# Designs tried in a protein design chat: VH-VL binders against q9c950r261to396. Part 11

Target 1, 136 residues: q9c950r261to396
Amino acid sequence: VPTFEDVKEVTIRRSKLAKWLMEPFFEELIVGCFVRVGIGRSKSGPIYRLCWVKNVDATDPDKTYKLENKTTHKYLNVVWGNETSAARWQMAMISDGHPLEEEYRQWIREVERTNGRMPTKQDISEKKEAIQRTNS

## First folded at step 21 (VH-VL)

Design ee3
Fold by ESMFold2, fold request of step 22:
Structure ee3 (fold): chain C 136 residues (1-136), chain A 122 residues (1-122), chain B 112 residues (1-112)
Amino acid sequence: as target 1 above (136 residues)
Amino acid sequence: QVQLVQSGAEVKKPGSSVKVSCKASGGTFSNYAIHWVRQAPGQGLEWMGIIIPYFDTAYYNQRFKGRVTITADESTSTAYMELSSLRSEDTAVYYCARGGEWLDNYYYMDVWGQGTLVTVSS
Amino acid sequence: DIVMTQTPLSLSVTPGQPASISCRSSQSLLYEWGKTYLHWYLQKPGQSPQLLIYEVSNRASGVPDRFSGSGSGTDFTLKISRVEAEDVGVYYCMQGIDYPYTFGQGTKLEIK
């Protein structure tokens, strides 16, 4: 079962998504990583859910949006809980901050409630190394 | 083409509760955000809350002081709004509305139900 | 809560003439990633509201080109270049940046 620190190390921020957007390795790198998707803003601040990236959806070239200084039609299919369904999300609405421990615990509870799959420690280790090589 | 069909008109006594249903047809219900909005006779629109079934999450307008509960049943593609401790001021048409076609556009209301009149009278 | 203020509250327009409706928010509707969360709805007589414009200036499907939206920050405008009989109803602006979402008071548009 991965720890909060394990998940945090493979959670990708919006600025990194924008940086890597046009690289040939983009989809290969970010699939299997985590992102914080924004689902609104309350008086207590932005509301995020910690989700796993299943794949990149670029199938509708007419659905363009701005991601920082770039324009793209790439979306993330993200998973909350069980991997049998995903939600399509624009990368512009991904947090540029780090996950909170409460968001991690909420993710754990949802995976358990829905009998979803968690990444193994080996999966995390491989993604952590891939991210580190890409940042070098 | 997505359609939202709401339950029929209700007449209620003060102090009771009402539960309005909103059935979606077309598309995948778990990928929708459902809002509830009410309109008192001759008045403007008032947002009551939202449910995002995919994230098992609901947020309420605190103006209702915890009297509102919004739920969803994904197996029947139906959202519900329950308003408790009814007062005469709660007499209104209650609308459900879906956010944008894709869930990341949850923050506006694209498709609206036909509305449900709830009358609260002594 | 963000207060949305519409001006005018009532508008009577000669057919074929332009109309303009203003909406002001008590706080900026611009979010950190560059989206502005201001939307317009039309409620025709006896009908449910319908989406007219989302994110300041994007027309919803089926909305005629004579409708346009503009503005930034806290000040927004809906324009109808040539009013037609089918345009009668009540126009509402709404902010979708903070829960609870809030509407303006409405602007009733009539043909004279």
Scores: ipSAE 0.810, ipTM 0.921, lowest interface PAE 0.8, mean pLDDT 92
Fold by ESMFold2, fold request of step 22:
Structure ee3 (fold): chain C 136 residues (1-136), chain A 122 residues (1-122), chain B 112 residues (1-112)
Amino acid sequence: as target 1 above (136 residues)
Amino acid sequence: QVQLVQSGAEVKKPGSSVKVSCKASGGTFSNYAIHWVRQAPGQGLEWMGIIIPYFDTAYYNQRFKGRVTITADESTSTAYMELSSLRSEDTAVYYCARGGEWLDNYYYMDVWGQGTLVTVSS
Amino acid sequence: DIVMTQTPLSLSVTPGQPASISCRSSQSLLYEWGKTYLHWYLQKPGQSPQLLIYEVSNRASGVPDRFSGSGSGTDFTLKISRVEAEDVGVYYCMQGIDYPYTFGQGTKLEIK
């Protein structure tokens, strides 16, 4: 079971998604990473769910939106709990903050409740190395 | 194409509860956000809450907290709103509404049900 | 809660003439993601509400281009360039930035 720190190291913020958006390696890098999807804002502040990226959907070039200073038709298919289903999310609605330990625990509970799969520590380590190579 | 069909009108006594159903047809229910909005006779619209079944999350207008419960049954593609401790001022038409076609557009209401009149009288 | 204030609350318009409805929010509806969460709905007589415009200026599917939305921050406007008989009803603005979502009081549009 990956730890919170394992997951934190491969959680991608909106600013990084925007930075890498046009790079040829974008999809290969982002798939298998985590993102914090925004599902609203309450009196207690923004509400996020920690999801992993199953794939990038760019199949409809007419579905464009602004991501910071760029225009894109790329969406993330993200997974909460069981990987048999995904939700399509625009990257503009991904958090630019770091994950919270409570969000990680919520994700763990949902994966367990739905008998979902978790990435292995090796999967995380490989993704972490890929991110580091891109930043170096 | 996409339809939301609500349960029929109800007449209730003060102090009782009502549970209104909202069945979705067309599309993929697991990727819907479902809102509930009510309208008292001759009045404007009042948002009651939202459920996002994919994330197992519901949020309520705090003026109703403790009296409103919103649930969803993905196997039947049906959302429910239950309002307890009914009063005469709860007499209204209750609407369900789906957010945008894709779940990341949960924050507006694209498709509306036909409405369910709930009358609270002694 | 964010208060949404519409003006006017009632309009009587000669067919073919323009109409304009203002909506003001008690807080900015621009979020850190760069979206502005202001939406417009029309409730025709005896019907459910229907989406007209989302995110300030985007027309919903099937909405005629005589409807346009504009504005930013806290001040928003819905315009109808040429009112037709089918446009009668009550228009509502709504903010979708913070729970609970809130509507304006409504603007009743009638044909003179």
Scores: ipSAE 0.798, ipTM 0.919, lowest interface PAE 0.9, mean pLDDT 91
Fold by OpenDDE, last read:
Order: sequence, then structure tokens, then C-alpha cells
Structure ee3 (fold): chain C 136 residues (1-136), chain A 122 residues (1-122), chain B 112 residues (1-112)
Amino acid sequence: as target 1 above (136 residues)
Amino acid sequence: QVQLVQSGAEVKKPGSSVKVSCKASGGTFSNYAIHWVRQAPGQGLEWMGIIIPYFDTAYYNQRFKGRVTITADESTSTAYMELSSLRSEDTAVYYCARGGEWLDNYYYMDVWGQGTLVTVSS
Amino acid sequence: DIVMTQTPLSLSVTPGQPASISCRSSQSLLYEWGKTYLHWYLQKPGQSPQLLIYEVSNRASGVPDRFSGSGSGTDFTLKISRVEAEDVGVYYCMQGIDYPYTFGQGTKLEIK
């Protein structure tokens, strides 16, 4: 099981997504990373779920939205438990903050409950190296 | 085409509970958030709560003071809303509604059920 | 809770004439990632509400182009360029930025 610190290092913030959006390496690099998807706001503050990124979904060019100052039709297919059930999420609604340990715990519980794919330490290491190679 | 079909009208006594069902068809249930909204006779719309089955979570309007329970059964593509400790003021048409075309559009309601009349009277 | 205020509460319009409904929120509906969580619904007589406009200015599927939404921050407007008989009903604005979601009082549109 990857540690919280491991997951934090491969969690991508909204600002980074916006920066990478049009880079040739983006669609490959983002696979296997984590993001915090927004699911509302209450009196206690914004609510997020930490999710694993399955792939970039750009199959519908007519469905556009704004990510910061950029217009895009690229979405993330994210996974909370089992990758057999992924959810589409616009990158504009991704947190620009760091994940919380409670969000990490929720994710682990759901992966275990649904017999989902747990990233290996090797998977995380490779992703870390790939991110570092971007030098940005 | 996605449709939401709700259970039939209910007549209840004060102090009892009612459970309304909302069955979704024509899409993938796990890609939906389900809202519950009620409307008293001749009045406006009141948001009761939301369930996001994909993330196994629900949020409620605290004005109901814990009387509302929203659940979902993915195997039957059905959402439920239970309201307890009923009072006459709870007499209303109760609607379920889908949260947007996709799950990330959970914040608006693009498909509505036909409504369920719940009458609370002694 | 965010308070939504609509004006007017009732409107009588001659067919073919334009109509305008205002909606104001007690706080900004613009979120940090640039999305504004203001939506419009229409409830025709004896029917369930139906989505009309989402995120200020986007028409829902099947909604005629005579409907348009505009505004920013706390002030929003729904316009009907040419009112038709089928447009009769109660219009609601709604904020979807904070739980609990809240609706305006509703604006009843009638034909003269």
C-alpha cells in the first residue's frame, strides 16, 4: 500500500493541470497520478475526494469548459474505488491544495472494499521520476 | 434518455415516517447524483439533500434537523428519501432529480421525477 | 444560507413581447475556479420543474434560443425575447455553490 507521503508527491494540483494541459506528455503523465475532485461546499468548507487518474477523456470536443484562462474539452476519468467504475471530471473542479490524510484513508478503504487496483511502490516511484523529468 | 420514476402518493399520520423511492433508467446510475426537492401546496421549491453514490456520501439541509435520510441502491438504480417525525407542514410534493448530465455537474438538476405527493393529516 | 431574491414575483406579458426576471444572491456565486453556480428552472402548470439555464447562460437541451441568461457575482437576469403561451409557469433561480442549495421565491409568468 502506498504511503500518504507517496500519494502526496504524485497528487496533481489544478494549477499544474492548467500548466500541463497542452503539453505533449500530459495525457500519458497524468495517468496514475492523483487529484482531489470537488464535490461541493458546506459551512465547514470545500469538500474533496482523493481519486486516482485512469486517463484523459477528450472524446467529446463539443463539451468545453474553462480551466483558468484556457478553454478545453479534456476531462479526467478518475477512480475512487475500482477502475471498472470511473467518473468523468472536469479539471476546473480539481483542488489546488494538497490532499488530506483523511482523504487518503477514505481512498484506501474504498479501494480495499471494492477490491480495486492498489498502486504499487514501483508504480509510485516511476510516476515520481516521470514528474521530475518535466522539470516544472 | 434518462428518466426518473418515483413511488406513488402517500397519506401519513403525524409522527410517522414516509419513504419515497426514485428509480433511474436509461443511463448509468453510478454517474448520477440524486437531489431531493419538495414543494408545499402553492409554495416554492425547497432543497432537502443530495446523495452521490459514487462517493458513498450524502448531504442534507440542516433545516430538517436530522429527519431526512437519503440512500441509494446501485443494484436497482434506485434512490430513497425517508422523512421521519412527520408533521402537517411536511405535506408537499416531493421530487427527485438528477445532478447534471455527468457526475461533475452534480450542482444542477437536469432530469426530474414526476413527483410524489405526501399528505400528513390526523 | 444563501438567500436568493427574485423580482418581480409575478409578470403578465402579451404574447410576442419580451420578458425579464431578476435574481439576486446574498453572496457571490462565483467560485475560486471561475465557475458561477446560478441556474434557472421553469415549472409549467401541473408539471415537474425543468432545467432552463445552467451556470448563468447555458441553455439546457431542448430550450429555445429565445431564452437567455446573463449576470455575474450576485446579480443575474433571465430574458425571454418573445414570450409564447408555452412559457407560462413559475420560474426559479437556484444557487448550487453551497449546501444547502437554495431557490428564489419564484416568478409567475402569465399571458395577457
Scores: ipSAE 0.941, ipTM 0.965, lowest interface PAE 0.5, mean pLDDT 96
Fold by ESMFold2, last read:
Structure ee3 (fold): chain C 136 residues (1-136), chain A 122 residues (1-122), chain B 112 residues (1-112)
Amino acid sequence: as target 1 above (136 residues)
Amino acid sequence: QVQLVQSGAEVKKPGSSVKVSCKASGGTFSNYAIHWVRQAPGQGLEWMGIIIPYFDTAYYNQRFKGRVTITADESTSTAYMELSSLRSEDTAVYYCARGGEWLDNYYYMDVWGQGTLVTVSS
Amino acid sequence: DIVMTQTPLSLSVTPGQPASISCRSSQSLLYEWGKTYLHWYLQKPGQSPQLLIYEVSNRASGVPDRFSGSGSGTDFTLKISRVEAEDVGVYYCMQGIDYPYTFGQGTKLEIK
């Protein structure tokens, strides 16, 4: 079972998504990472859910939006619980902050409730190494 | 094509509760955000809350002071709004509405139900 | 809570003439990632509300191009370039940036 620190190390922020957006390796790198999707803002602050990236959807080139200083039609298909269902999310609505332990615990509970699969520690280690190679 | 069909009109006494249903046909219910909005006779629209079943999450307008509960049943593609401790000023038409076609567009209301009149009188 | 203020509260317009409705918010509706969360709805007599415009200026599916939206920050406008009989009803602006979401008080459009 991956720990909060394991997941935190492979959680990608909006600024990194924007930085890598046009690179040929983008989809290969991002699939299998985590992101914090924004689902609203309350008086207590922004509300996020920690999700796993299943794949990148770029199938409708007419569905464009701004991501920082760029325009894109790429979306993330993300999974919160069971990998057999996904939600499509624009990268503009991804947090630029780090995950919270409560968000990780919410994710664990949802995976358990839905009989979902978790990445292995090996999966996460390989993704962490891919991120490091990309940053060098 | 997505359609939202609500339960029928109700007449209630003060102090009781009402539970309005909103059944979705078409699309994938787990990808919906469902809002509830009410409209008193001759008045404007008032947002009551939202449920996002995919994330098992609901948020409420605090003006209702915990009297509102919004739930969803994925197996029947139905959302529910329950309003407790009813008062005469709760007499209104209650609407359910789905956010945009894709869940990341949860923050506006694209498809609306037909409305359910709830009358509170003694 | 964010207060949404519409002006005017009622309009009476000659068919074929333009109409303009203003909406002001008590706080900026521009979010940190560049989206502006201002939406417009129409409620025709005896009907449920319907979405006209989302995110300031995007027309919803099936909405005629005589409807347009503009604005930024706290000041927004809905325009109808040529009013038709089917446009009668009550127009509402709404913010979707902060819970609870809030509507303007409505602008009733009538044809003279």
Scores: ipSAE 0.805, ipTM 0.921, lowest interface PAE 0.8, mean pLDDT 92
Fold by OpenDDE, last read:
Structure ee3 (fold): chain C 136 residues (1-136), chain A 122 residues (1-122), chain B 112 residues (1-112)
Amino acid sequence: as target 1 above (136 residues)
Amino acid sequence: QVQLVQSGAEVKKPGSSVKVSCKASGGTFSNYAIHWVRQAPGQGLEWMGIIIPYFDTAYYNQRFKGRVTITADESTSTAYMELSSLRSEDTAVYYCARGGEWLDNYYYMDVWGQGTLVTVSS
Amino acid sequence: DIVMTQTPLSLSVTPGQPASISCRSSQSLLYEWGKTYLHWYLQKPGQSPQLLIYEVSNRASGVPDRFSGSGSGTDFTLKISRVEAEDVGVYYCMQGIDYPYTFGQGTKLEIK
């Protein structure tokens, strides 16, 4: 099981998504990363779910939205539990903050409950390295 | 293409409970958020709550003081709204509605059920 | 809770004439990522509500272009360029930024 610290390092913020959006490496790099998807706001504050990114979905060019003043039709297919059931999510609704430990615990529990795929230490390590290469 | 079909009208006594069902067809239920909204006779719309089955979570209007329970059964593509401790003021048409075309559009309702009249009377 | 205030509460319009409905929120409906969570619904007599406009200005599927939405922050407007008989009903604005979601009082549109 990847540690919370490991997950934090491969969690991509909204601002970074906007920066990478049109880069040729984006669709490959984002796979296996994590994002915090917004699912509402209550009196206690914004509510997010920490999700694993399965892939970029750009199959619907007629469905556009704004991401940091950029128009895009690229969405993320994200996974909370098992990748057999992914959810489509616009990147505009991704948190620009860091994940919370509680969100991490929720994700772990759901992956285990649904017998989902747990990223390996090697997976995380490779993703970290890939991210570092793009931060130049 | 997507349709929401609700259960039939209910007549209930004060203090009892009612459970309204909302069956979705024509789409992938797991990618839906389901809202519940009610409308008392001659009045406006009142949001009751939302369930997002994919994230195993629901949120409620606290004005109902815990009397509302929203659940979902993915195997039957059906959402439920249970309202307990019924009062005459709960007499209304209850609607289920889908949260947007996609799950990330949970914040608006693009497909509505036909409504379920619940009458609470002695 | 966010209070949504519509004006007017009722209007009678001659067919072919324009109509305008205002919706004001007690708090800004603009979120940090630039999305504004204001939506419009129409409930025709004896029917379920139906989505007209989402996110201020986007027409829902099947909604004719004589309907338009505009506004920002806390002030929003729904306009009908040429009112038709089929437009009769009650219009509601709704905020979807904070739980609980809240609706305006509704605006009843009638034909003269």
Scores: ipSAE 0.941, ipTM 0.965, lowest interface PAE 0.5, mean pLDDT 96

